# Designs tried in a protein design chat: VH-VL binders against Large ribosomal subunit protein uL3c (RPL3). Part 8

Target 1, 266 residues: Large ribosomal subunit protein uL3c (RPL3), of Bigelowiella natans (Pedinomonas minutissima) (Chlorarachnion sp. (q7xyp4)
Amino acid sequence: AAAARASSSALVALPGGRMIEVPHMTKDYRDVKVCSRQRKWEIREHMRDPIKMGLMGTKAGMTTYYDDEGIAHPVTVIALEAGNVVTQVKTKETDGYDAVQLAYKETRDRTIPWPERQHLRKHGNVKAMKHLKEFKIADVSEFTPGQQLKAEELFEVGDLVDVSGTSSGKGFQGSIRRWGMKRGPMSHGSKSHRQHGSIGCSATPSRVYKGLKMAGRMGNERKTVKKLPVMMVNDEEKYIVVRGSVPGKKGTIVELRPTKIVGKHC
Short names: E, the ipSAE of ESMFold2; O, the ipSAE of OpenDDE; V2, 0.75 times the mean of E and O plus 0.25 times the DockQ between their complexes.

## First folded at step 1 (VH-VL)

Design z04 (framework fv_zigakibart; at its last look DockQ between E and O 0.01; V2 from the best seeds 0.00; counts 0 for: pae E 18.0 > 2, placed apart)
Fold by ESMFold2-Fast, scan of step 1:
Structure z04 (fold): chain C 266 residues (1-266), chain A 120 residues (1-120), chain B 107 residues (1-107)
Amino acid sequence: as target 1 above (266 residues)
Amino acid sequence: QVQLVQSGAEVKKPGASVKVSCKASGYTFTDYYMHWVRQAPGQGLEWMGYINPSGGSTKYNEKFKGKATMTSDTSASTAYMELSSLRSDDTAVYYCARDESWYGEYFDYWGQGTTVTVSS
Amino acid sequence: DIVMTQSPSTLSASVGDRVTITCKASQSISDWVAWYQQKPGKAPKLLISDASSLESGVPSRFSGSGSGTEFTLTISSLQPDDFATYFCQQYDSYPYTFGQGTKLEIK
């Protein structure tokens, strides 16, 4: 009975109905060298780790892991749904800053707005996705529009990650039009050519208005939990397990970013 | 103007691997997804997966995961599909096909097909 | 997986006849359906997309209709080069699946 209860706590359902079992581990290997206060300050000021690329996922559920001392630690299973494809790569030369834009959660839904569909097509010929997030990183030269990101290439067991979500869990959304409308012109009739400070002309559908509408969602509260250890990474079964509680309900869309400063260089 | 030209017929023994090529011309190779569809005698058409030549992302039908590998060479405008651990039931005509829509997948142009025969 | 079932499996008809081929999906797929024509020894050719949109260069005697779970390909006034095998395909969800085919042969 007790063994059956312990086993059932390890099972987590992924979106789509697949079940995974998170192993119960009795030994915690933390290879963390304690840095002095002075060395931590020196690293912060003189030897900062470069900001690395992250990815997106969906909170699948929580279970329990036990360490060498028998202490229960919550772990969160994060599913990797179809997506994590690079769209736009921004550079300091063209855009004033380095960033990689990532699309997540492929959709057959007819709600993706026409401007967002054109954006995905222009930047890597990426399929319709529900969520689009920008990751500001130090080196964008490794990334190409249309590239699939693999969790095992970005994260290793023992890495520390920051996990962010929003209270509403929404990315951009809109109507998916019929084929004839999909390839239609960007201008939809009477477009105003007086556009200086004219975002108030939003009653007239325009590219500027549509972009601002997608970016300017209010009422969303972003919550971040920092320095969660990565316990498991599985590209084949499409999940990541982190040690700790991630805010939000099952189904919350999350961003996983490597922790910026860890004091690794002692 | 649009053409997809596939490599020639292959005869392989069970356990071998085969790599089929599909050379595209008459359009910008990275603007369209390339799909692979096979047709075994008597079993009809079977979708295997796709590759996005822009960046190389792939999606496989679960039946072919671990068995088929799709790649592309943008400089050569050529897509490839490799099958490993061939069995007699892999005997089929293999087609490459271009999708007309990046979010809706139907195939406006097809290669001529590559016959792969697996026999002992 | 979404199963696409075509009927009939074989259809005999004469030149000038009106023929109808039906495709049924195991679940609702909106209008995410394409129809293809395949002649012996040749690759399939796209006829219809989005259930009813006629592909450029395809004769107007071909038409498609349907939504949800039932779809129809109609050929009005058959011509000699229309004798071929016809396939429906759904692209609502992965994996994309095809009907088993309908062979249209001379009566």
Scores: ipSAE 0.504, ipTM 0.763, lowest interface PAE 2.3, mean pLDDT 79
Fold by ESMFold2, look of step 2:
Structure z04 (fold): chain C 266 residues (1-266), chain A 120 residues (1-120), chain B 107 residues (1-107)
Amino acid sequence: as target 1 above (266 residues)
Amino acid sequence: QVQLVQSGAEVKKPGASVKVSCKASGYTFTDYYMHWVRQAPGQGLEWMGYINPSGGSTKYNEKFKGKATMTSDTSASTAYMELSSLRSDDTAVYYCARDESWYGEYFDYWGQGTTVTVSS
Amino acid sequence: DIVMTQSPSTLSASVGDRVTITCKASQSISDWVAWYQQKPGKAPKLLISDASSLESGVPSRFSGSGSGTEFTLTISSLQPDDFATYFCQQYDSYPYTFGQGTKLEIK
């Protein structure tokens, strides 16, 4: 592109209608050594470190940032709505694995099920939140139920993050979700199968019916875009900016996790 | 336009050495790792290792450690790979390939290949 | 070392056909797979990165999918220019490894 510097700032709307300014040539962005050879090597060595805590956010929109050389950089603004409060802390002893459950996006009590409200009360007396998600991390000892996480304490400009989009996720309580683990006999009750015991019956094209029902279940796809540089972190204005695109459209709830070593370079 | 131009075909006797060159143009040479990949006749591709032209650090596939030596000349924008103590099973086409650095360690641009033939 | 196993080793097809090439990894590698096209006497050409991301300038009839251990390259409507050998490559861990190749021939 024939990109040129502009003095006017780009405004991006956060959830709730508040506008933020993502000025071109921000100090935070200019200080980022985005994917220099040196920075890539440092990140690669760092990926051997223990898995660290992440956050949730809301995709607010995309904008363009021009660097000192006039090159356009597409960036995504991720809003930090009310939340990111620790709820349940799981340990190897209690649950067989180490994880921190995080609550995100404050809502009214009546909009969530009573068992979930009791769960939040039991684990840190947390306000009603729309989303609960687990973050499997190496060391959970630093986290306490009810603790408010701050993005500036978890991420620095220049860090690489993996961003996952979850269209309507409800979170996982007590375990990692298992996909494709449904097995065996008739797993769903039906009036057409009113029988007891072992009796030969008419053939049912069950494979085709399962396929059709699975294909008819729309939504709740999870996609991850990996190794996105953090361009800006701002707890005062409640946003994070990452380079590139993230899954989903404006309003999608996303999970930001630090990138870990499994064979990738910046 | 990114271009990688390799040196011409070589015929060598067992025990000799060969040095293959890869001249880069159309981009900043020191911003990208240079990898070497070989393809023996009728065989698939084998990753040999890389050099970071910025600073000269290298990583070798253990299979080729001691066989291959990778260097670069930043002022000439040229990567080199030297094969020592050649044997007949070193007969192959040797490619240089540029790392796509930004999104992973896959190869977005390749040299045309250099055929090295080792025979008595 | 992660072994990448392609199937089939040779595939005969006609112009206009839909073809699928499969690559299976010996362990989970997330989506860190690239696909290359190689014509006789030429260097490989990158088609797909990160299992599904189409490289700039590659026709949209090419697509990739998969995660974990099983990956596919699909050509939705073969063109004469598509007859070549195709390789998958993992870049999850060192040493990087390639599949053995799939030769796509004119029937």
Scores: ipSAE 0.000, ipTM 0.386, lowest interface PAE 18.0, mean pLDDT 74
Fold by OpenDDE, look of step 2:
Structure z04 (fold): chain C 266 residues (1-266), chain A 120 residues (1-120), chain B 107 residues (1-107)
Amino acid sequence: as target 1 above (266 residues)
Amino acid sequence: QVQLVQSGAEVKKPGASVKVSCKASGYTFTDYYMHWVRQAPGQGLEWMGYINPSGGSTKYNEKFKGKATMTSDTSASTAYMELSSLRSDDTAVYYCARDESWYGEYFDYWGQGTTVTVSS
Amino acid sequence: DIVMTQSPSTLSASVGDRVTITCKASQSISDWVAWYQQKPGKAPKLLISDASSLESGVPSRFSGSGSGTEFTLTISSLQPDDFATYFCQQYDSYPYTFGQGTKLEIK
């Protein structure tokens, strides 16, 4: 079925007033065959051109992207603010593992602890950055401290990425919302509609097992959404668009990593 | 206290070379980038480049590539800048300056300056 | 290269006056601006970093403001010791560049 297009582009605002314009593909909906409601985006095989490195970004927001066939896709715009500069290259020989450390989001010098300042000064020759993250990769030989990474060089349309971030905090939640537990009867004299129920046995073990699912804080945890296809990459406007939702609220920092594909789970 | 002491004034003929020194004291020499800035008579300040005494990495203003060579001696806590193929327009006061923060941003301590005069 | 245009080139003022010096960047440079004071025959002295951060030992009559492309150095009440040349500097990108300077003279 053909979707309605409200505009030729979508605008997404970042904190601080920066605006990102995401263009829609222009195709007449009349040319769209009525088959499935949504067409899956074409994905590339990693074996052809594997992604070598990840990036950090800022979740700008979600919008709708219309592809060249007029199909609407829910997408997340991830802004690439100042950063994604290599600060350190770790190797098996020196550190016991291969990884590239990136710095992201410029900040004032005084907002960074002294040890971190020294690290940036001595290794990366980079300005003060708010975030430092390591990306484990197979081959670190192509990366050098001070190197500015570009999204267009690392990602292409159709690539699959894992996006990691801190999920939205939801406060203290009951067992139904937090763990998907079922509620009790609403009738027949029931007084335990949303109560947890039994939490253990009396005699044995005469305790609550550690790790029992109960009410508690929900969200504000590191989460990864896997196998998201890249829809657009634009270094000029400094954003990347991925299909689907990513963890966190607007303005939160996210990590884009190459999707790990193993066996038949691809 | 932090001090940067530069070498004395130099008078050179066109085509000659000059090497200016900047001796640092009062801090760990290798922990801070050393920058060079020049000031022509009656003119503004011009950034020339910096050296990281730790490892010897340098960054030059494109304008001074091939003209200026920055080096350092950690054992002497001294930074050097050599100017080659001197011309009359190279006449200026040359300053060494310590980078206060990280990565060559702004300069908290300056040398007293070295006047280089190029004349026939 | 980023051009820092400083204005005015020369400023005449009296002791006690409020003085404002402006520096305009050719492009947005956030708050990566420093201000220096230079007296004749002396090296520049750092006054302000990050557009508004007053350096230790600098009198409170000095203040900096601005973000993006316009930056200002303000002396709230001019003192005899303040007559000098002032320079702005950007450190957003290489090469670092300075304004042409503002000479503050006695009126």
Scores: ipSAE 0.005, ipTM 0.457, lowest interface PAE 12.7, mean pLDDT 84
ESMFold2 (binder alone), look of step 2: mean pLDDT 93; pTM 0.948

Design z05 (from z01, 14 letters changed; framework fv_zigakibart; at its last look DockQ between E and O 0.01; V2 from the best seeds 0.00; counts 0 for: pae E 21.0 > 2, placed apart)
Fold by OpenDDE, look of step 2:
Structure z05 (fold): chain C 266 residues (1-266), chain A 122 residues (1-122), chain B 107 residues (1-107)
Amino acid sequence: as target 1 above (266 residues)
Amino acid sequence: QVQLVQSGAEVKKPGASVKVSCKASGYTFTDYYMHWVRQAPGQGLEWMGWINPNSGDTKYNEKFKGKATMTSDTSASTAYMELSSLRSDDTAVYYCARSEVYDYSGDTFDYWGQGTTVTVSS
Amino acid sequence: DIVMTQSPSTLSASVGDRVTITCKASQSISSYVAWYQQKPGKAPKLLISDASSLESGVPSRFSGSGSGTEFTLTISSLQPDDFATYFCQQYDSYPYTFGQGTKLEIK
């Protein structure tokens, strides 16, 4: 019965210090339930018609979204900066597969290689963009080079999206943190509390197997968080809000793709 | 040299529409955002929004959503702003102004048109 | 919206005077402030960007300073050509907003 209030716009900072204002719903604290666990969102009926295309965005930050029931959700605001322009349409006939290439985040000509500049000029006469990504889709007929995609046309509240990006780099990490290995004894004269332990056998195979989990660099790899519900879409303010966290630090580029629904989810 | 030349003064009646043009020269039209700023008589400056001529992307001040429509013609290097449902309080000088892309510089307005006076009177 | 409060609204000064105009932002906006000069019947002219960066062709007597919420435009020695209205602008977040202006007139 208690309607969420439109609070003052939340400001999220982008790289370079530029601020984006995003509205969010709020309720009186007393009427707000904090989600202790992930709320189950139902797949909307319109999801039967798959989302046609993905978008690129910039992780602007995280905030709280209050739904109609007064439940507080952790959400990620993804800024839609200048871009998401179709640069090339690939087809089975020409390229062997169907895909739409998008350009994202305007940049200066000098910051991209000449071949790429020429590609953008040739295909859609698009200004220099920093990021190019292909989205494989079933039907590419609706897309043309130079076309500006709009989030509101592609996504609706309740849609599920897969968000991909580069995870935060954590540097060189031990086996415990990196792989969740257990510690050794902490007492009884043990000196191997956080050591890796055995890495193989002497006689057979007389080597360390490739791929053995060991200490090493952690993060800074492509990760995808799947089935994130879209909470808000606003093309005017150039942002999309998804529930949960997405890969990467604030300011990193992310890809929003339609969730692949299979099996019982169909 | 960079020049922004706007269309001439307009006198309109309430409820009418007006379309102001801003012709750009001396630079690559599609490489810069075109902003619109209005100034009511004796008042300050008010940012209305911008258009990216390259992509057609627009950003509007919430106050002017539904009031102003920004378009561009790259072949003519001209930006347009249409004001609909004119009221007396829409009487102002309207400026087009250029800015670089926000990713590399602040959205400062380094070049301005001469302004277009729009008068709304019954 | 970010409110830019400019002071004073009107300033009377003489040639040779040191003049300071202040602009206060309703919230922290880093250094994303520009200053413009506008003469009657003319479009504004950009003087300073990023709070302190002097634009090309602008006399060195103009200077800007400040960060966060308080910004100042200073004219070290006022010249006859400097009598005009000055505006501050923030471009930290949308919508971009201007101060109400400071009319600098001859004393």
Scores: ipSAE 0.000, ipTM 0.419, lowest interface PAE 17.5, mean pLDDT 84
Fold by ESMFold2, look of step 2:
Structure z05 (fold): chain C 266 residues (1-266), chain A 122 residues (1-122), chain B 107 residues (1-107)
Amino acid sequence: as target 1 above (266 residues)
Amino acid sequence: QVQLVQSGAEVKKPGASVKVSCKASGYTFTDYYMHWVRQAPGQGLEWMGWINPNSGDTKYNEKFKGKATMTSDTSASTAYMELSSLRSDDTAVYYCARSEVYDYSGDTFDYWGQGTTVTVSS
Amino acid sequence: DIVMTQSPSTLSASVGDRVTITCKASQSISSYVAWYQQKPGKAPKLLISDASSLESGVPSRFSGSGSGTEFTLTISSLQPDDFATYFCQQYDSYPYTFGQGTKLEIK
């Protein structure tokens, strides 16, 4: 019942306790038309482009964005903690493939293993970081060890990104939701109809989910959510806002990569 | 702004039933799970279950299976919980609370209804 | 069912005091703990999720810590508005369960 102008901003806590105020999104964010014919055409042309660099962040929280039509859109704030420093640059000639390694989230020297500290010192003399991640990209020529990456130089509003992280726990769930099973083996021509095993367990007391492969908790596994529009990028306040949910709980380290595959409907 | 507005207090006799409503506004109703939590006098909070308004799926705490029935009406953005065969120990405040449908925040309750007091007395 | 045990059950304190409320789980629940504040006649209000993540709009004097089986809620400088009952909640496994509550009273 409220228009987008009825809610001016939301206060979101970043790691380390700093609060930021996420303003009502600008018109530039609103102009992103997900899954329109023009948008689909623009996405297909983007797939022809070379793979571009991504970065790492920390899930800070979610807020609601109301558009001019009064429709609520969930958005996720991803904090940019200290890091996103280039360590190693790999080329096809030196390592057999082109990649850039990033270090993310500064930590004390004593909290990381000696071989990892040696690696960081050798590659760009980077401070101790909790996370190292490799990004395979088409052109590594503009990246040098020790370089600080800026999100505003890598992403713009309207870009589609894939966000990877650990999914949250949902408690115990049946096999249908977790593995997407709707039916038993296909009866019309499927070779699965010849299998002796059954996913319906004979040991179905109140404790049946313990120890069964086909049942268990959803989440707590590596997951990628694809095709999330970038809604806002702010290097000064150190955050990125994407539309939708990202994997994991608040505080989860996530990887943002430019979307490459755009073949599915919106 | 997000609001969950519950139906008013109810006084019932043992053996009757009651249907508590929870009307949601200020957000897309189908994007969030709706949970029900009760608080008996002098006791703590008890989780009763959830409904996913998008799919109609439900999950009940085993303690309340057969007692509670959760439904929703997507067109009215309203969740319902019906308590059947009321007993005096069903006297409590019943809250609705939402949680995120997506992976991250699906099970913490960021917004709560004001509560509906159900009193069962002979 | 995972039992969440809070201590103390009642806590008397003065404005400006630092108070700590502890919640112990009967088994490891990683960091899947939330903290709620409830005032008399009102619905609970979410303060902290994921053991330590402060919810938007919650004063910075509130903080949470812990992992595994032991979790704490700390109020660094008690204010008059903080006198309420506090609950922890686990959301690792069904059924979701709450601690029995800690009533924070003015001394």
Scores: ipSAE 0.000, ipTM 0.374, lowest interface PAE 21.0, mean pLDDT 74
Fold by ESMFold2-Fast, scan of step 1:
Structure z05 (fold): chain C 266 residues (1-266), chain A 122 residues (1-122), chain B 107 residues (1-107)
Amino acid sequence: as target 1 above (266 residues)
Amino acid sequence: QVQLVQSGAEVKKPGASVKVSCKASGYTFTDYYMHWVRQAPGQGLEWMGWINPNSGDTKYNEKFKGKATMTSDTSASTAYMELSSLRSDDTAVYYCARSEVYDYSGDTFDYWGQGTTVTVSS
Amino acid sequence: DIVMTQSPSTLSASVGDRVTITCKASQSISSYVAWYQQKPGKAPKLLISDASSLESGVPSRFSGSGSGTEFTLTISSLQPDDFATYFCQQYDSYPYTFGQGTKLEIK
């Protein structure tokens, strides 16, 4: 009762003011289950593990974890802002490959181009999001447009994840996106049901490429850190903690993908 | 014609739970978000949260997180809002209300249910 | 949270009068404000969205204006059916918040 109540914690601030309280880590969460004989045999039979679904998040900051030997290890707190909603599900039969498109970081609808808004409306009636990323995965049958993905369903403590991000900050690309939305909807309001989109975003360049690629963004460079152990997953408080450093500064949008184990190793 | 019809008035004791329903008709249930709004006697309106019936995804006002649970049944075109661990200050009229997702009128409430009075008394 | 402050809390006016209700946001909300009318014992009814866009079926005597932090609802040539409480609502940021309401009394 008293011992549980007396746990210490660390506070990490998100860009934009929200604080994340991370419980003090007293256990060695770095322990990952070593491959059993059965698992090693399975890997030899199937040289690849199926590619599993991931999530997007925002780098919130770093803190420290101390192991049983008293050695300090850096850990990164990744916030789960409003988002991680499935939009388009692609199948090999219809699209030539299996993938789940994920939307992240809710925003006001005027900040995204009309084609992006129509895409989100058609695929699950999803609210406006700043980031869209496609995840190529082995089995898309578990996912439906509009579905909220939960970190606790996708990741467990001890899993290894690959974390990808870009080195460039926001702002410049965001300004270009907003410019694509320079004209408002015709006839004011959805209730009019008039010819929306005859003026505005659909008439301006607003290309959104597969995987959320944008042509010509200055300093847009993808970096990936592989095989980071998951230390903590909390859907209620909206964060994931991984051991090690992840790409970018605080506020960087990152993709978390389960590490693909190939060959003889787990 | 669009209609949102809510379940009847409830009288509950402190500590009980209550589940309010909101049956939609006259439109495609999954094309609009459903919101819940509370109004205590003689007071203003308080937004509780929304549910996307297309997916079951929800967003709660932090004040009601852990207290209210929103669900929906697409086959019945019905939204539900359950309140747990009722207290006397949960006494209010609870409204369901529909919103469109996009355009400048997005997240404004164009159609409302008639309201469900929940009274919590010993 | 964004606080929406309405003024006045109560307003008495005669039929045919022009009345104005003000709503102030604690921070800029662009034009993401709606106005609702609530009659005793009934659910609220949407009048205006996006600060100034009149909802279909709402009489033209109702109008809204404003942007940023200050918004107004105006009723020209007040009618007996306008006896009600009026609420503003912001939908710029979560949680969505309402003003405390303005009760309009018709003489």
Scores: ipSAE 0.373, ipTM 0.720, lowest interface PAE 3.6, mean pLDDT 80
ESMFold2 (binder alone), look of step 2: mean pLDDT 92; pTM 0.945

Design z06 (framework fv_zigakibart)
Fold by ESMFold2-Fast, scan of step 1:
Structure z06 (fold): chain C 266 residues (1-266), chain A 123 residues (1-123), chain B 107 residues (1-107)
Amino acid sequence: as target 1 above (266 residues)
Amino acid sequence: QVQLVQSGAEVKKPGASVKVSCKASGYTFTDYYMHWVRQAPGQGLEWMGYINPSGGSTKYNEKFKGKATMTSDTSASTAYMELSSLRSDDTAVYYCARDYGFDEYYYYGMDVWGQGTTVTVSS
Amino acid sequence: DIVMTQSPSTLSASVGDRVTITCKASQSISSYVAWYQQKPGKAPKLLISDASSLESGVPSRFSGSGSGTEFTLTISSLQPDDFATYFCQQYNSYPYTFGQGTKLEIK
């Protein structure tokens, strides 16, 4: 009874006091591994899939999943706070590149400066949000300003996702401060202490809403953990569970993207 | 440590075949794809295709299908590229190059290149 | 095939200059772009992958940016050993294709 009760659910709390009850996970999961060259061939073919849309979330905490062999696996619970609303849809014709801006974490109107409120009002009449992030994706035609994105429509259990968060680091002063909120694309591929990404002077760099605070600003490093299996997606109770560790402390804002790097089969 | 060494320059008559070798050392040969890239005089780089040494599976640029044949010998850690029915416009420097990264985050980019093999086709 | 177009074809510059080379793809290739440096008589050298990821051992004066269809290679303060031909390469779709090259020569 004690043993059954101990594994029946996990209670995870955000720093602000919100509680998330995660039911016991008994589903199979995928471990992504690098295999022989023949199996790498299959992974390479999948890597050419178009970049798909992602979501933002908040790291709630960690718990444990036990597989059919009784082996313990760490999992991270990511809360989906009020938000994930499309604001601006950028097209190559109008803006020189394709992207979807996503607003996250609803806040009081008065906490957002007037330029940010005007931007949200102009692009989909969106409520005041604390975070605005641009997602460069292959196909923007299915998104419209004001659209609420649902985790269950973007992710399925067994999918692989890349999770980007903010991790504090000394010495990151450079490009973010010099060029404000303007951001270039992030490289796929992990590198020790990879920072915010290259900003450069490209004619078509990603433009982040000016004046809005966001993860990865000066003084912080943005780290990405790739190929995390999705264990559970729950739009009703507003959380997603991924296998593995996600960067940052409880309360860290994270960005979830379907991974381009696919494979349990290699 | 990691090195790709190619065979020496070749001079061939039109209609002949040439086989270029690329010997790998300093890494596990079967863990990386081997690409072939050519560069004709005054032209840029042209991707020909790749071979997966562990299984011998290949992917060719359509322009070279039926013209180029890629093979590998795992016991010798050597990749080969053979061109048949040579024409004057096949005169080029032929490079072998390894895909960067055995790690799951670094699959693309050719990080190690052979020194190149000059193939001259003339009557 | 995805066509990669570089500009300029030839660029004259002096040591210490900031140099920018642009690469345009005929269709969206996300961030799947690599940049190579080639000196006369030598094999190409990988500088940057995934549009902005600097390869180990490549000087920090090199940087890449861009996504979708437009990509840029920048050398912040040109050094004597940087005079070479630069190529962009897409690896989003088969066949992999290279730009025509940009020859960087001394002014």
Scores: ipSAE 0.000, ipTM 0.380, lowest interface PAE 18.5, mean pLDDT 73

